VHH binders against o75319. Designs and how they scored, part 120

Target 1, 181 residues: o75319
Amino acid sequence: GNHIPERWKDYLPVGQRMPGTRFIAFKVPLQKSFEKKLAPEECFSPLDLFNKIREQNEELGLIIDLTYTQRYYKPEDLPETVPYLKIFTVGHQVPDDETIFKFKHAVNGFLKENKDNDKLIGVHCTHGLNRTGYLICRYLIDVEGVRPDDAIELFNRCRGHCLERQNYIEDLQNGPIRKNW

## First folded at step 9 (VHH)

Design A129 (framework vhh_4orz_3)
Fold by ESMFold2-Fast, scan of step 9:
Structure A129 (fold): chain B 181 residues (1-181), chain A 120 residues (1-120)
Amino acid sequence: as target 1 above (181 residues)
Amino acid sequence: EVQLVESGGGLVQAGGSLRLFCAASGFTFDDYSMAWLRQAPGKRREWVALITSGGETDYADSVKDRFTISRDNAKNTVSLQMNSLKPEDTAIYFCARQDWDYSEPGFDYWGQGTQVTVSS
């Protein structure tokens, strides 16, 4: 299948590393079968992802895929040396506590195993914005004690796009801290 | 044009079983997650079961050990096997295609529904 996701072209492919963290956010890479529907400058394959990360003088050590589909690319399209984790995350709803726990567990495990390097955790959903931003900010707030508005501002600045879903923003600002790590 | 057509609903006694089918057309079926939702009279629509493009499944707590969702990509069909039915399962059951950017709760196309009635 090669249907371009709605609004996918509207978003910057890869953000910047979030300073003080190991996170970098990006939109979903699209496997080669999608390229016939894209101009050369619009292409963003798994290979393009790794090239853009290297151009920033960064290295990925983990990819967390929050999309609710497997149609955009296959884990086999990624270098075998980079771990891939799929966390199926439903649209429009604030992620449930089990999803938040899985994300926190994966991040904590990566950081513990990668104490001796500076490799990044790459996080994406379809646009690399709402679910991606929610879970990264939720981690920063709940685990690292960052103030909600500071976490959101940091994500927005580094991603190059602002979180759009008001229910997600509301939960980050005023919702309970999830003590499930 | 995207079309989802449900079938298999009917009247059953408590403790019985039904199998619902959804025939999909007008899109590349195996690229999308598919779901079943239900709506009882006077209540809001609620999600029941989901199957991803890769075959991973998820269920609402109320049906977890009783219902099984499956798909047949060769036939463009998603199915819901419903066992140990309770009167509380009485509802219109809807097939839906999952899309993150469309209207709540994240589904962009719906079928017309099929009625399931469970008598005591």
Scores: ipSAE 0.015, ipTM 0.206, lowest interface PAE 6.8, mean pLDDT 88

Design A13 (framework vhh_4orz_3)
Fold by OpenDDE, second read of step 10:
Structure A13 (fold): chain B 181 residues (1-181), chain A 119 residues (1-119)
Amino acid sequence: as target 1 above (181 residues)
Amino acid sequence: EVQLVESGGGLVQAGGSLRLFCAASGFTFDDHSMAWLRQAPGKRREWVALITSGGETDYADSVKDRFTISRDNAKNTVSLQMNSLKPEDTAIYFCARQDWDYSEGFDYWGQGTQVTVSS
């Protein structure tokens, strides 16, 4: 179906690049079939995503899709020049070690292969907030050695919305470091 | 009306195998991702396995390489092959339709089938 995700309209479509990183977070773009249920100003398609990124004078080099469904858009809706990676990530619960590892591996692989450019890693779940924020922060904390509070603050500021899930916040602040291999 | 009916549960010894089945009706089955959830006594419900409409699969760490989820779109069924069962796998297992428009991530599930693994 083409039901609009709950509270999807409440969130900014695209955040800002996180300074010192290659990350940018955004909410899930919706394919054309959703547009009939949206006001024109509410529409956010894959095409709109790239337009908004361009407006920020940035370029996407990878999209990591953390949603658990395929109904929002198809990889075919994206430019062929931008790799698409799906990492099924369950909502509301702290991602498991395998999910965390998959994310870290993808990010590290991208960074290794893209040292000669400044392309961004676009990360999204449904709202581009909780799952997205957790995994980005988890990476910054575990791999880059960033203080948990600093990582969270940076993400919140750049996304334009604050992490909402207490279990995510608590795990980031006080949870164990996860394996990087 | 959406209906999900689980079957195949039972008592099995540790190290044994069991296959669960779910019969789906009342919706376009091949348009939806399906999942198995489980709830052990005194514990919260947790997801176990998911299979997308396209056939891609994902598993919880606790069941990885032991459980296999599959679907038959012609029969509107989803199955869970459970091998190398452990006492910790004891739970009520639910077949669920995945939908992230809902806060729970799933909008329908059945009454469940009891799986008991003895030591």
Scores: ipSAE 0.052, ipTM 0.357, lowest interface PAE 3.6, mean pLDDT 92
Fold by ESMFold2-Fast, scan of step 9:
Structure A13 (fold): chain B 181 residues (1-181), chain A 119 residues (1-119)
Amino acid sequence: as target 1 above (181 residues)
Amino acid sequence: EVQLVESGGGLVQAGGSLRLFCAASGFTFDDHSMAWLRQAPGKRREWVALITSGGETDYADSVKDRFTISRDNAKNTVSLQMNSLKPEDTAIYFCARQDWDYSEGFDYWGQGTQVTVSS
């Protein structure tokens, strides 16, 4: 239902663009029906998301929603001009190879289509932290050749919160490169 | 060493009431959302009710207005009051701890308690 997700209020709504990349991470926006349970300063609707991105002088070109639910907001709550991609990503465990492949394919496709602009890929799960951070870092490591510790540090700094799942961190640091693309 | 132990299941007639209890140990109970899920014969487990660490409650449409979830943080217990029971409520009822980061997932489960509703 309409309950606020556990610990959602504890996390910054939107991070900063990750320098040298097209990625920006944020926590899940909550549609208007949730606002009665939130103080005005706690609200973070789809509209609030776009306002905060604009305040950073950035523009979203794609939203990748990693949550395993559609209860928080509907794609129809987003501007029609911004593509929305749903990748139902099981949390707790490290994302499987199929999920990693889908994410990499979406990012590569966006970058090819958007060579002539500087639009961002917005990525979120419930808190914009573990699934989000894992998949962004996995992309940077596997596709861009970034060192694992550098990818993790960059994500943590720009998100404003550190990846918390030790199994995710361990996989990024010592796990195999996923060649599924 | 998280442990969840359900009790209170049994046989009841349609229209009757039953109260389930879940005793939790091995973690800071106050910091976690707790849930009840059920599994009928030959069906998948379905979520029934949830109570957040802050006391906010939520229910599946099938049980809304009939079931009430509550918690007692002093006793590390979560309870499910089931009223106006129907034969369709027959299932094994599981107490579960919600994963904080993955709201659709549950990282620890009890063994379950059987509820049978006769017509």
Scores: ipSAE 0.747, ipTM 0.862, lowest interface PAE 0.9, mean pLDDT 94

Design A130 (framework vhh_4orz_3)
Fold by ESMFold2-Fast, scan of step 9:
Structure A130 (fold): chain B 181 residues (1-181), chain A 120 residues (1-120)
Amino acid sequence: as target 1 above (181 residues)
Amino acid sequence: EVQLVESGGGLVQAGGSLRLFCAASGFTFDDYSMAWLRQAPGKRREWVALITSGGETDYADSVKDRFTISRDNAKNTVSLQMNSLKPEDTAIYFCARQDWDYSEGYFDYWGQGTQVTVSS
């Protein structure tokens, strides 16, 4: 498939580092084969992602890809020095407990192995919004003890777009804490 | 209630053409990408064609240049024009809906399907 994802152009390519955390969120990069379908100012390749992160004086140490496809870009399109982790998630539905556990385990492992640097965990789904925001906020609430409303506000501010899925917001605010990290 | 109802299937000879229709109801049709998938006897279900809300189209290699997907937002319909049909196109064809927040390969609603049989 080589079509541009629905609404992909509506969102900022990359947010800002979430202060007090190692997280940065962005929309899915699109490999060079998509660029003929995009205006120059709309392009956001893996190379563009790393350039924008560097422009913020930040460095990626891990990418967590939450999409259910590999058609947008390949791990081989990323610098060899940056680990890539795929966690398959479907949109619209709140991620299940197994998915939440995998995400928390990956984040905790990264933090343990990167105590001596300030590298960021880059997280994306297709739009870098609902699945991405849910899992980052779920981590902050369950593992770091952040108040749900504070986690959501921090993500929304730093991503530059508000979480849109009401069922995700409801689960974050009122759902159980998952002690599975 | 979301409903997708396919029509237009039937028996056709190799080299012939068919046009499939999918009538959608129960949701804001304009907000969704729509797709056609097919399942041939004894084979895995495969994606055939997709059209985004903005009208961008995409096709499986097996049907590219022979099939054309289109939509009519005023009538809440998506259609598939199938030209130069081959016996290997014989399958049940399904209309499916994809929300903007779903990843590739995930469809949340499906029609019952319409049978297409291509004789040699």
Scores: ipSAE 0.409, ipTM 0.694, lowest interface PAE 2.7, mean pLDDT 91
Fold by OpenDDE, second read of step 10:
Structure A130 (fold): chain B 181 residues (1-181), chain A 120 residues (1-120)
Amino acid sequence: as target 1 above (181 residues)
Amino acid sequence: EVQLVESGGGLVQAGGSLRLFCAASGFTFDDYSMAWLRQAPGKRREWVALITSGGETDYADSVKDRFTISRDNAKNTVSLQMNSLKPEDTAIYFCARQDWDYSEGYFDYWGQGTQVTVSS
């Protein structure tokens, strides 16, 4: 059958805006077909995502989907007013330079086009933690010049969960800066 | 709707052979890697064999040279030929679709399974 992602229930649906940034991380919302396998309080749909963001008095301006599948929800499930970007990103391994570049390019493009508002860049993978955290931190480190430990701490605090993968952490802390072009 | 339906399980004596089948539907079969998993009583589900969309195969060490995974893209089926069966091969066997989202070892769909029992 159609399975809920492993450990998906263990993570907070939506993090907090990262202060000083336009980023907010969340776990993957699941389309209606998954609801039959979830308790009502466990459900987190695309609609729920936007409701939770609104509850934080925020607004999404872009969603970057890092999952390596399309089974969780459809772009059509999102409001038409919010751009959706898919960057297929394999789990558990450090994203390659192309993926990193795609992410940075998307973020920079958004920031350039959205200087007149305070809309957020919503980023998610499956859990909205490891892949999501890595790429956000990678951006902060490479583009914004943030200290790796500071970036990681900020993300962890705002997401409400800590990066789990040592290879991600190690790469962020000690890995080379990736090209921004 | 994605569906995976296993068949071919049963009771067999040690040293015997079985061939499991899986019928897949509801997705573009030839785009996905398929796998067989098994779960013995009181044990965790474990990966047994994998076949990529391109036909490349891989096996758990415990079944290497005894089991053979194959696929028929025209029929949307994946098979597992099990030879030289051992009592320790007793388990429920699941056909699974590989999911690259979480990790290469993650699977997003699998069937209800088919029981394989190997007697001494």
Scores: ipSAE 0.026, ipTM 0.424, lowest interface PAE 3.2, mean pLDDT 92

Design A131 (framework vhh_4orz_3)
Fold by ESMFold2-Fast, scan of step 9:
Structure A131 (fold): chain B 181 residues (1-181), chain A 120 residues (1-120)
Amino acid sequence: as target 1 above (181 residues)
Amino acid sequence: EVQLVESGGGLVQAGGSLRLFCAASGFTFDDYSMAWLRQAPGKRREWVALITSGGETDYADSVKDRFTISRDNAKNTVSLQMNSLKPEDTAIYFCARQDWDYSEGAFDYWGQGTQVTVSS
């Protein structure tokens, strides 16, 4: 597919680092083939992503791609120095326990191997909002013991957009803690 | 409230053409991507064509250059023009709505489907 995803233009490309964590959220970068469908100011390529992260005086150490497709960009479009992890998530429904476990394992592994630096874990789905926000908040709640409303508020503030899916918000606030890490 | 109703299916000879229609109601049609998917006997449901809210189209490789998806926002209708039909196009064809937060192949509402049979 070569179509621009619905509402992709509605969201800021990159949020701010979530203070007290190693997380930064962004919308999916789009490879060069999409640029003919975008105005210059709307372009957000893998290169643009890294430029915007550097402008915040931050450095990416890992990218976790939550999209259910490889059509937006290829791992080869990223700097060879930054690890890339694909976790397939479909959207709309709350990610299943296996997906949550895989995300937690990846984050814990990164933190263990990067305890001597301050590199960030970049997380994105298509819009960098619902799936991205859910998994980051789920990690903060289940692993770091953050209160659900505090995790959600922190994500919303730093992403610059509020989580929109009510079922995701409800699961974060009232759902069970997942203990399969 | 949300309803998707397909029509236009039938029996056609190989090499022929058929046009499918989907009438949508119960939501703001103009805000959603619309898609056609199909399920052949004994096979998994597969995505065939998509049209975004802005009118951009996309197609599965198996139907590219033979099928054309279009929409009429004034009538809340999405259509699939199927040309150069082959026996392997035989399937139940479903109209689907794609929520903005879904990846390709994932949809939040589906119609009942309409049968398309292509004879050799």
Scores: ipSAE 0.401, ipTM 0.695, lowest interface PAE 2.5, mean pLDDT 91

Design A132 (framework vhh_4orz_3)
Fold by ESMFold2-Fast, scan of step 9:
Structure A132 (fold): chain B 181 residues (1-181), chain A 120 residues (1-120)
Amino acid sequence: as target 1 above (181 residues)
Amino acid sequence: EVQLVESGGGLVQAGGSLRLFCAASGFTFDDYSMAWLRQAPGKRREWVALITSGGETDYADSVKDRFTISRDNAKNTVSLQMNSLKPEDTAIYFCARQGDWDYSEGFDYWGQGTQVTVSS
């Protein structure tokens, strides 16, 4: 479908790079077919995404798409030079261990292959907030040893919006460290 | 106007089977993920099963390997086949349209529900 996701307009298109990391979070880009339902200043296409990241003097090296749908944009709408990884995630539940493992593996692989550059890992779900923030924070806590409250604060500040899903926040603060490498 | 209408609920014995149906109208059914949720007496609604527009499925741990969700896009229906029913499955079962997985209330339309009672 061609309907705008609920509350999508309420969120900033792209956050800031999270200092000390290679992560940048954003809401889902919407392909051209959605533009007739948006004012010009509300448009956020795949092209708009790359323009906004360049405006911050940053460069994407990987996009991880956490949405449970393919309707918003197609991988072929992205530059061929930027790898695209789809991880289907359900938003209501804390992501399962298999999903967390897949995310960590993709991030670790990117970082090993990109030691000689400063390219970013772009992560998004529909709003670029709950699933996106959870998986980024989970990586920082489990792999980088960041304290949970520090990871959450860093994400919230750089995204420009606070994680909203209380079960995600509680899992990050008090849940077990997942032993995925 | 979006409408979701459930049917197929009833009384069954533990270990039995039941099939629920949801008839959808008022939107392009093929474009949406569809879900089943349930609410037991005195408890919050919990998600049970999901099927994407492409036919991929996901299940809550409590029902995995016992329940199967399916859809028929030609008839605008989603179904839930429930096998090996337990008294703990007693609940009102709701059909829902998945609007946005990132929103805390990711289901934007719900049916009225159908009662499932499992006797010991």
Scores: ipSAE 0.016, ipTM 0.210, lowest interface PAE 6.2, mean pLDDT 88

Design A133 (framework vhh_4orz_3)
Fold by ESMFold2-Fast, scan of step 9:
Structure A133 (fold): chain B 181 residues (1-181), chain A 118 residues (1-118)
Amino acid sequence: as target 1 above (181 residues)
Amino acid sequence: EVQLVESGGGLVQAGGSLRLFCAASGFTFDDYSMAWLRQAPGKRREWVALITSGGETDYADSVKDRFTISRDNAKNTVSLQMNSLKPEDTAIYFCARQDWDYSEFDYWGQGTQVTVSS
């Protein structure tokens, strides 16, 4: 159905680009059928996403959708020029190693293919916070060697909301480094 | 229109058994995890059991080894077999569909009353 995800209105639509990276995080865009339940200023469609990114003088080169559903919007609602990757993740669990490796592989592939531009990797789950923040921070820690607390602080500051899911935070701070294999 | 309809509740003596059923319609049943939750008068709603789309199950500690959740995807039903019932199991039992995206429940049935006498 067309019900708005719980607490979706509580979150900023789009964060800021994370300095020193190609990442930008946002909450899930909602297709036109959801707009009957939203005031005009609350709407955040796929089109609104691209308008807000452009307003920051940025450009999306890839969208990674971490939601475990396809009900919020269709890939066809996105410009054909922007690749879309679906990685199914559940909201109550730290992503497994296979999911983490898939995310890392997609990011590494994008960066290799986009050395000559400054396009961003847009990452979202439902709120653009817990699963999104976990996977971005996991990438920064495991691949780029960023200290866990620094990765979390950077994400929180740029997203405009703190990563609060305790099992995710604990795994980032105290969990093992996942090898890219 | 998503609908969840519970049945099988009733009055039973302590130590007895009941089987609850939930008939689901209006969505692709196989794609969703299904759950049973319960609420006793004046208490917070409590999660009891979960079955994933892949058939894995999980249970609250209070019902572990006494209750069994199962699903029949051909019939769009989820069931809860309740054995060794205790007076503290008295509650309205709700069938719920889990929104895996945020791990929250997005649709609920009307509930079925289970009363366990001592």
Scores: ipSAE 0.015, ipTM 0.233, lowest interface PAE 6.7, mean pLDDT 88

Design A134 (framework vhh_4orz_3)
Fold by ESMFold2-Fast, scan of step 9:
Structure A134 (fold): chain B 181 residues (1-181), chain A 118 residues (1-118)
Amino acid sequence: as target 1 above (181 residues)
Amino acid sequence: EVQLVESGGGLVQAGGSLRLFCAASGFTFDDYSMAWLRQAPGKRREWVALITSGGETDYADSVKDRFTISRDNAKNTVSLQMNSLKPEDTAIYFCARDWDYSEGFDYWGQGTQVTVSS
C-alpha cells in the first residue's frame, strides 16, 4: 500500500514558467500504483506532468527532485530525453549551504549547456512549494541579483501558492548571500 | 525536546531476523508519520519503511515482503520487524519523524547498527 503525501491534493499540479527565468515548479508526480486512491481528475503521474507542460507550450530539459524519498515515482518513469537529478533535501529546515551549492551548480550547468534552446528546469519537492520555492528564490537572489521580495512574489504568483514556511521566507529576506558558484 | 532512540540492532546470520524499536518523546506521537531509514557503509542514507499517522504502511522495493513496520501509539513506539535478512541489509538504521504535511524528515535518532554475516 502506497499512501499519498499529506495535503498533496491541496496544491495545483504544475505552476507556470517564471518569466525571465528557465524555472517551472510543480508538486511530486505519483506513479500509477497511487492512482487507485485518486479520482481521475486528481491523478498527476509523470506522464500527466509532461502533458501539462506541453499544454503550456513549454518543454522540460531537466527535472530536479528535492524530495528525501524515492517512493513516489522512479526516474525510469520519465522520458529518456529529460535528465533527472536527485538532490536529497530534508524538509522543514532551511537547506544547508552544500545543498544550495549543488542546486546552483546544476542550474548553472544546465543553462550553459542549453544556451541555444528555451527548455525549462522543472523543480519539485513533495508539494512543489517550500523546498522548491526556497531554492529557486535563493538562486535568483544570489546568482541573478533579484531583490528577495521580488523573487518570492514571482515564485508565489507563478506557482499559484505562497511559500508557507516563515523560516524559509526570513532566510531569503534577511539571510546572507551564498557565494562560490 | 523531540527525541528518538533506536534499539534492537546487532549481529545476525543471513536468513535470520531482528526487531528494531524506536522510543519517541517530546511531541504528540499520534499526529506524525514515522519512518525507518538506513545508511550502509560508504552509501547515502536511504528510506526503507514508513507508517502514516493513520496506520498506512509503505516500503522500499528492496525490503518489501521481508520487513514490517508497526506503531504502538499508547507507548509512543515504532518498530521494524526484519525477516530473511541479507548481507546487503547491513547498515545503521535510523528512526525518523515525518512532518504531518509530508515535507520530509525533520528529526531522527543516532541509529542502531545491524550487521548481517553470510
Scores: ipSAE 0.014, ipTM 0.251, lowest interface PAE 6.3, mean pLDDT 88

Design A135 (framework vhh_4orz_3)
Fold by ESMFold2-Fast, scan of step 9:
Structure A135 (fold): chain B 181 residues (1-181), chain A 119 residues (1-119)
Amino acid sequence: as target 1 above (181 residues)
Amino acid sequence: EVQLVESGGGLVQAGGSLRLFCAASGFTFDDYSMAWLRQAPGKRREWVALITSGGETDYADSVKDRFTISRDNAKNTVSLQMNSLKPEDTAIYFCARQDWDYSEGFQYWGQGTQVTVSS
C-alpha cells in the first residue's frame, strides 16, 4: 500500500552529520507514488534526500536501509553512484548480534574504501530514530570506544530527536560490547 | 496476549456481498492501524484495506469502491464490507495489526477466514 507510515510526518527529514564520525541519519524517503498523500512541504523523496544532504555541504557515499520492507522506495530511485545496502531489522527488540555484526562490517568496509574522501554513511529506518540510533551508537561504543551516554547524546543532538525506546537505551548503557569476529 | 479472530467468510455468488469481522484483544486497540490482507492459492499475501488509528482509510486498487473497512473502538473490532464480489476475490482473508516501528508491515495475524466466490 502507499499509506504514509504513522508518525512519519512528526520527524525531521534529515539530521546533521555526527561530528567526528561519517554518520548522518534520516527518516525513510518515500517514492513518487506516496506524494499524492502529502502536501508539497511534506514530501521527502530520494531526490529530496540528496538535495538536503547537498544543502548541508555533505555527500553520501553509502545508504544503509534498516527497514523490514522494500515498499517505500526502490534502490533504482537512488543515484547509480551511491551504493545501497539493505539490512532487514525488526523494531521493538534490540537488534540481534547477526544484525549488529552486518552493520559493523558494512561501516568498517566503507571506511576502509573511503579513506581518501569525506563521504558520509547515511543510515535510516522508518523514522531514522530507534533502530538507526541504536546501531549507530552501538558502532560508536563497541568499535570507536565512545562512552554510551556520549554516543546517545551526540546522536540525539544531531538527529534532532531523542531515542525513544528504553530497552534500546538500556542495552546501549549497560549491555555487553558485541565482539564481531 | 495479542489475539485477532476473523469471522464472516463463506461461499457467495459473483455480484454478491459478504461482511467480515475481526475481534481484537490483548492490546490497546485504538492506538493501532488495522488492516485486511488476503491470500489466494499459489499467490503471495496482498494488502486489501487499511484503517488508521485516526480513522483514515486506504484501499488496494483491485478492491477500491467495492470494499469498505471500518472500526468500532468501543468493541475492539474491525470490519470489511465486501460488495460486488468477483471470482478473483476468492482467498483466505486475514486481519492484521500494523506496527509501523516493528516490521513496517503487519504482525499479530489471525487464523483467517475463507471467502469463496462462485461464477
Scores: ipSAE 0.051, ipTM 0.417, lowest interface PAE 4.5, mean pLDDT 89

Design A136 (framework vhh_4orz_3)
Fold by ESMFold2-Fast, scan of step 9:
Structure A136 (fold): chain B 181 residues (1-181), chain A 119 residues (1-119)
Amino acid sequence: as target 1 above (181 residues)
Amino acid sequence: EVQLVESGGGLVQAGGSLRLFCAASGFTFDDWSMAWLRQAPGKRREWVALITSEGETDYADSVKDRFTISRDNAKNTVSLQMNSLKPEDTAIYFCARQDWDYSEGFDYWGQGTQVTVSS
């Protein structure tokens, strides 16, 4: 498939760094083959992603791709200097413990290897919203001890869009802490 | 309440044609990508065609050039024109609404309509 994902144009390409963390969230970049379907100002390629991060005076050290597809862009479209991690994350339902475990391990490993720099962990799903926001907030709550409402507010403010899936919000607020890492 | 109701299935000989319809209600139809999936006996459901809110279409390789998906926003319907039918197309055909956030998944389904293609 080369169709533009539904509502993708409705979301800001890249959010702001989440203060006090190494996270930045964005919507999925679309490779060059999608550009024929987009106006110039709507384009958001892998190259555009890195340009927008640089415009914020930030630098990516890791990209975590949560989409359950490989059709949007290829890892080879990214600079060789930036590690890419694919975590196939089923949407709609709350991510399972295995997915949460993989995400936490990737974040923890990055932070241990990057203690001497200020590089960011870029996280995206299709819109950079629900799966992305859930896993970032889950990490902040479970690992860093942030209050659920504070984690959600921080993500919403920095992404520029609010988490929309009620089941995700409910799990973050009332669900158990996952000690699977 | 989101509701999807399929119609148009039936028995047809190989090489024949059928047109399936899906009547949608309970949501703003114009804003959603719609799809057709099918499930053959003893097999998992497979995606066959998708149409976006903007009218962009996509097809599985197995049905490309034989099937055409279309929508009529005034009537809240999505249709699947099936040409050059093969016995391998025998399946229950489901209309589905694509999840907006999880574009690889579907959040609502119809009950399905049976298509049987004889040799």
Scores: ipSAE 0.621, ipTM 0.806, lowest interface PAE 1.5, mean pLDDT 93
Fold by OpenDDE, second read of step 10:
Structure A136 (fold): chain B 181 residues (1-181), chain A 119 residues (1-119)
Amino acid sequence: as target 1 above (181 residues)
Amino acid sequence: EVQLVESGGGLVQAGGSLRLFCAASGFTFDDWSMAWLRQAPGKRREWVALITSEGETDYADSVKDRFTISRDNAKNTVSLQMNSLKPEDTAIYFCARQDWDYSEGFDYWGQGTQVTVSS
């Protein structure tokens, strides 16, 4: 039950804020029970997440969890001041229209309610890369009108890792625009 | 430690029936969707049946209406009732825990149990 996700250690814990957006991507933080299997420098807890965000002089206003499990950490491990949203997202396949819509709706809702601040939308899946990158890019493309290649490049640069899944990339580049409503 | 132990496999004649069992331990069983997979000689492992934590079921087209997956949360077991068996159903059958964060959609499975259907 407490296995470290495969390749989890290979990814930077937290990316950088995406310029011109309120997005920041990170890999899944792991609750204390996982620390037994990690070197001290490899540990990345919910607390560590917030510390790293603070080090960047940023503040999280929302966390969107795209993992398809609840075993990594508990919402209770997060500060009460930061809302937590779970969007169960299947890995390795392009998210369905419902998932995309849920994500967009959540982002738009946050932006509407947080016009008076500069708090960030933290998005993560397991590695904070493929599912996370796809949905962020999908939003930028569909809602903000960003060119697909620009969106992908921006995400990759800020995350510090490149989208790996060809099906995600192809869908972003050549796939249809998804409904925003 | 997550453990899945399959049982109930064997040799059966075409048209016969067999019931497989899986004993699960090491995790909160009722929170997880469980599945049966199978791998025939020279073929890739394939999904056969799925049962969600809420008891919803799904089946591969090849076994639909012949196989029935069920679970007993009190006993932490998953079962697969196989009716109208065909030679093409011959395979090693695996009990698996579903996790979509993993590449194959499953994170744990047992050693499997051999099912052989003779013509």
Scores: ipSAE 0.025, ipTM 0.408, lowest interface PAE 4.1, mean pLDDT 92

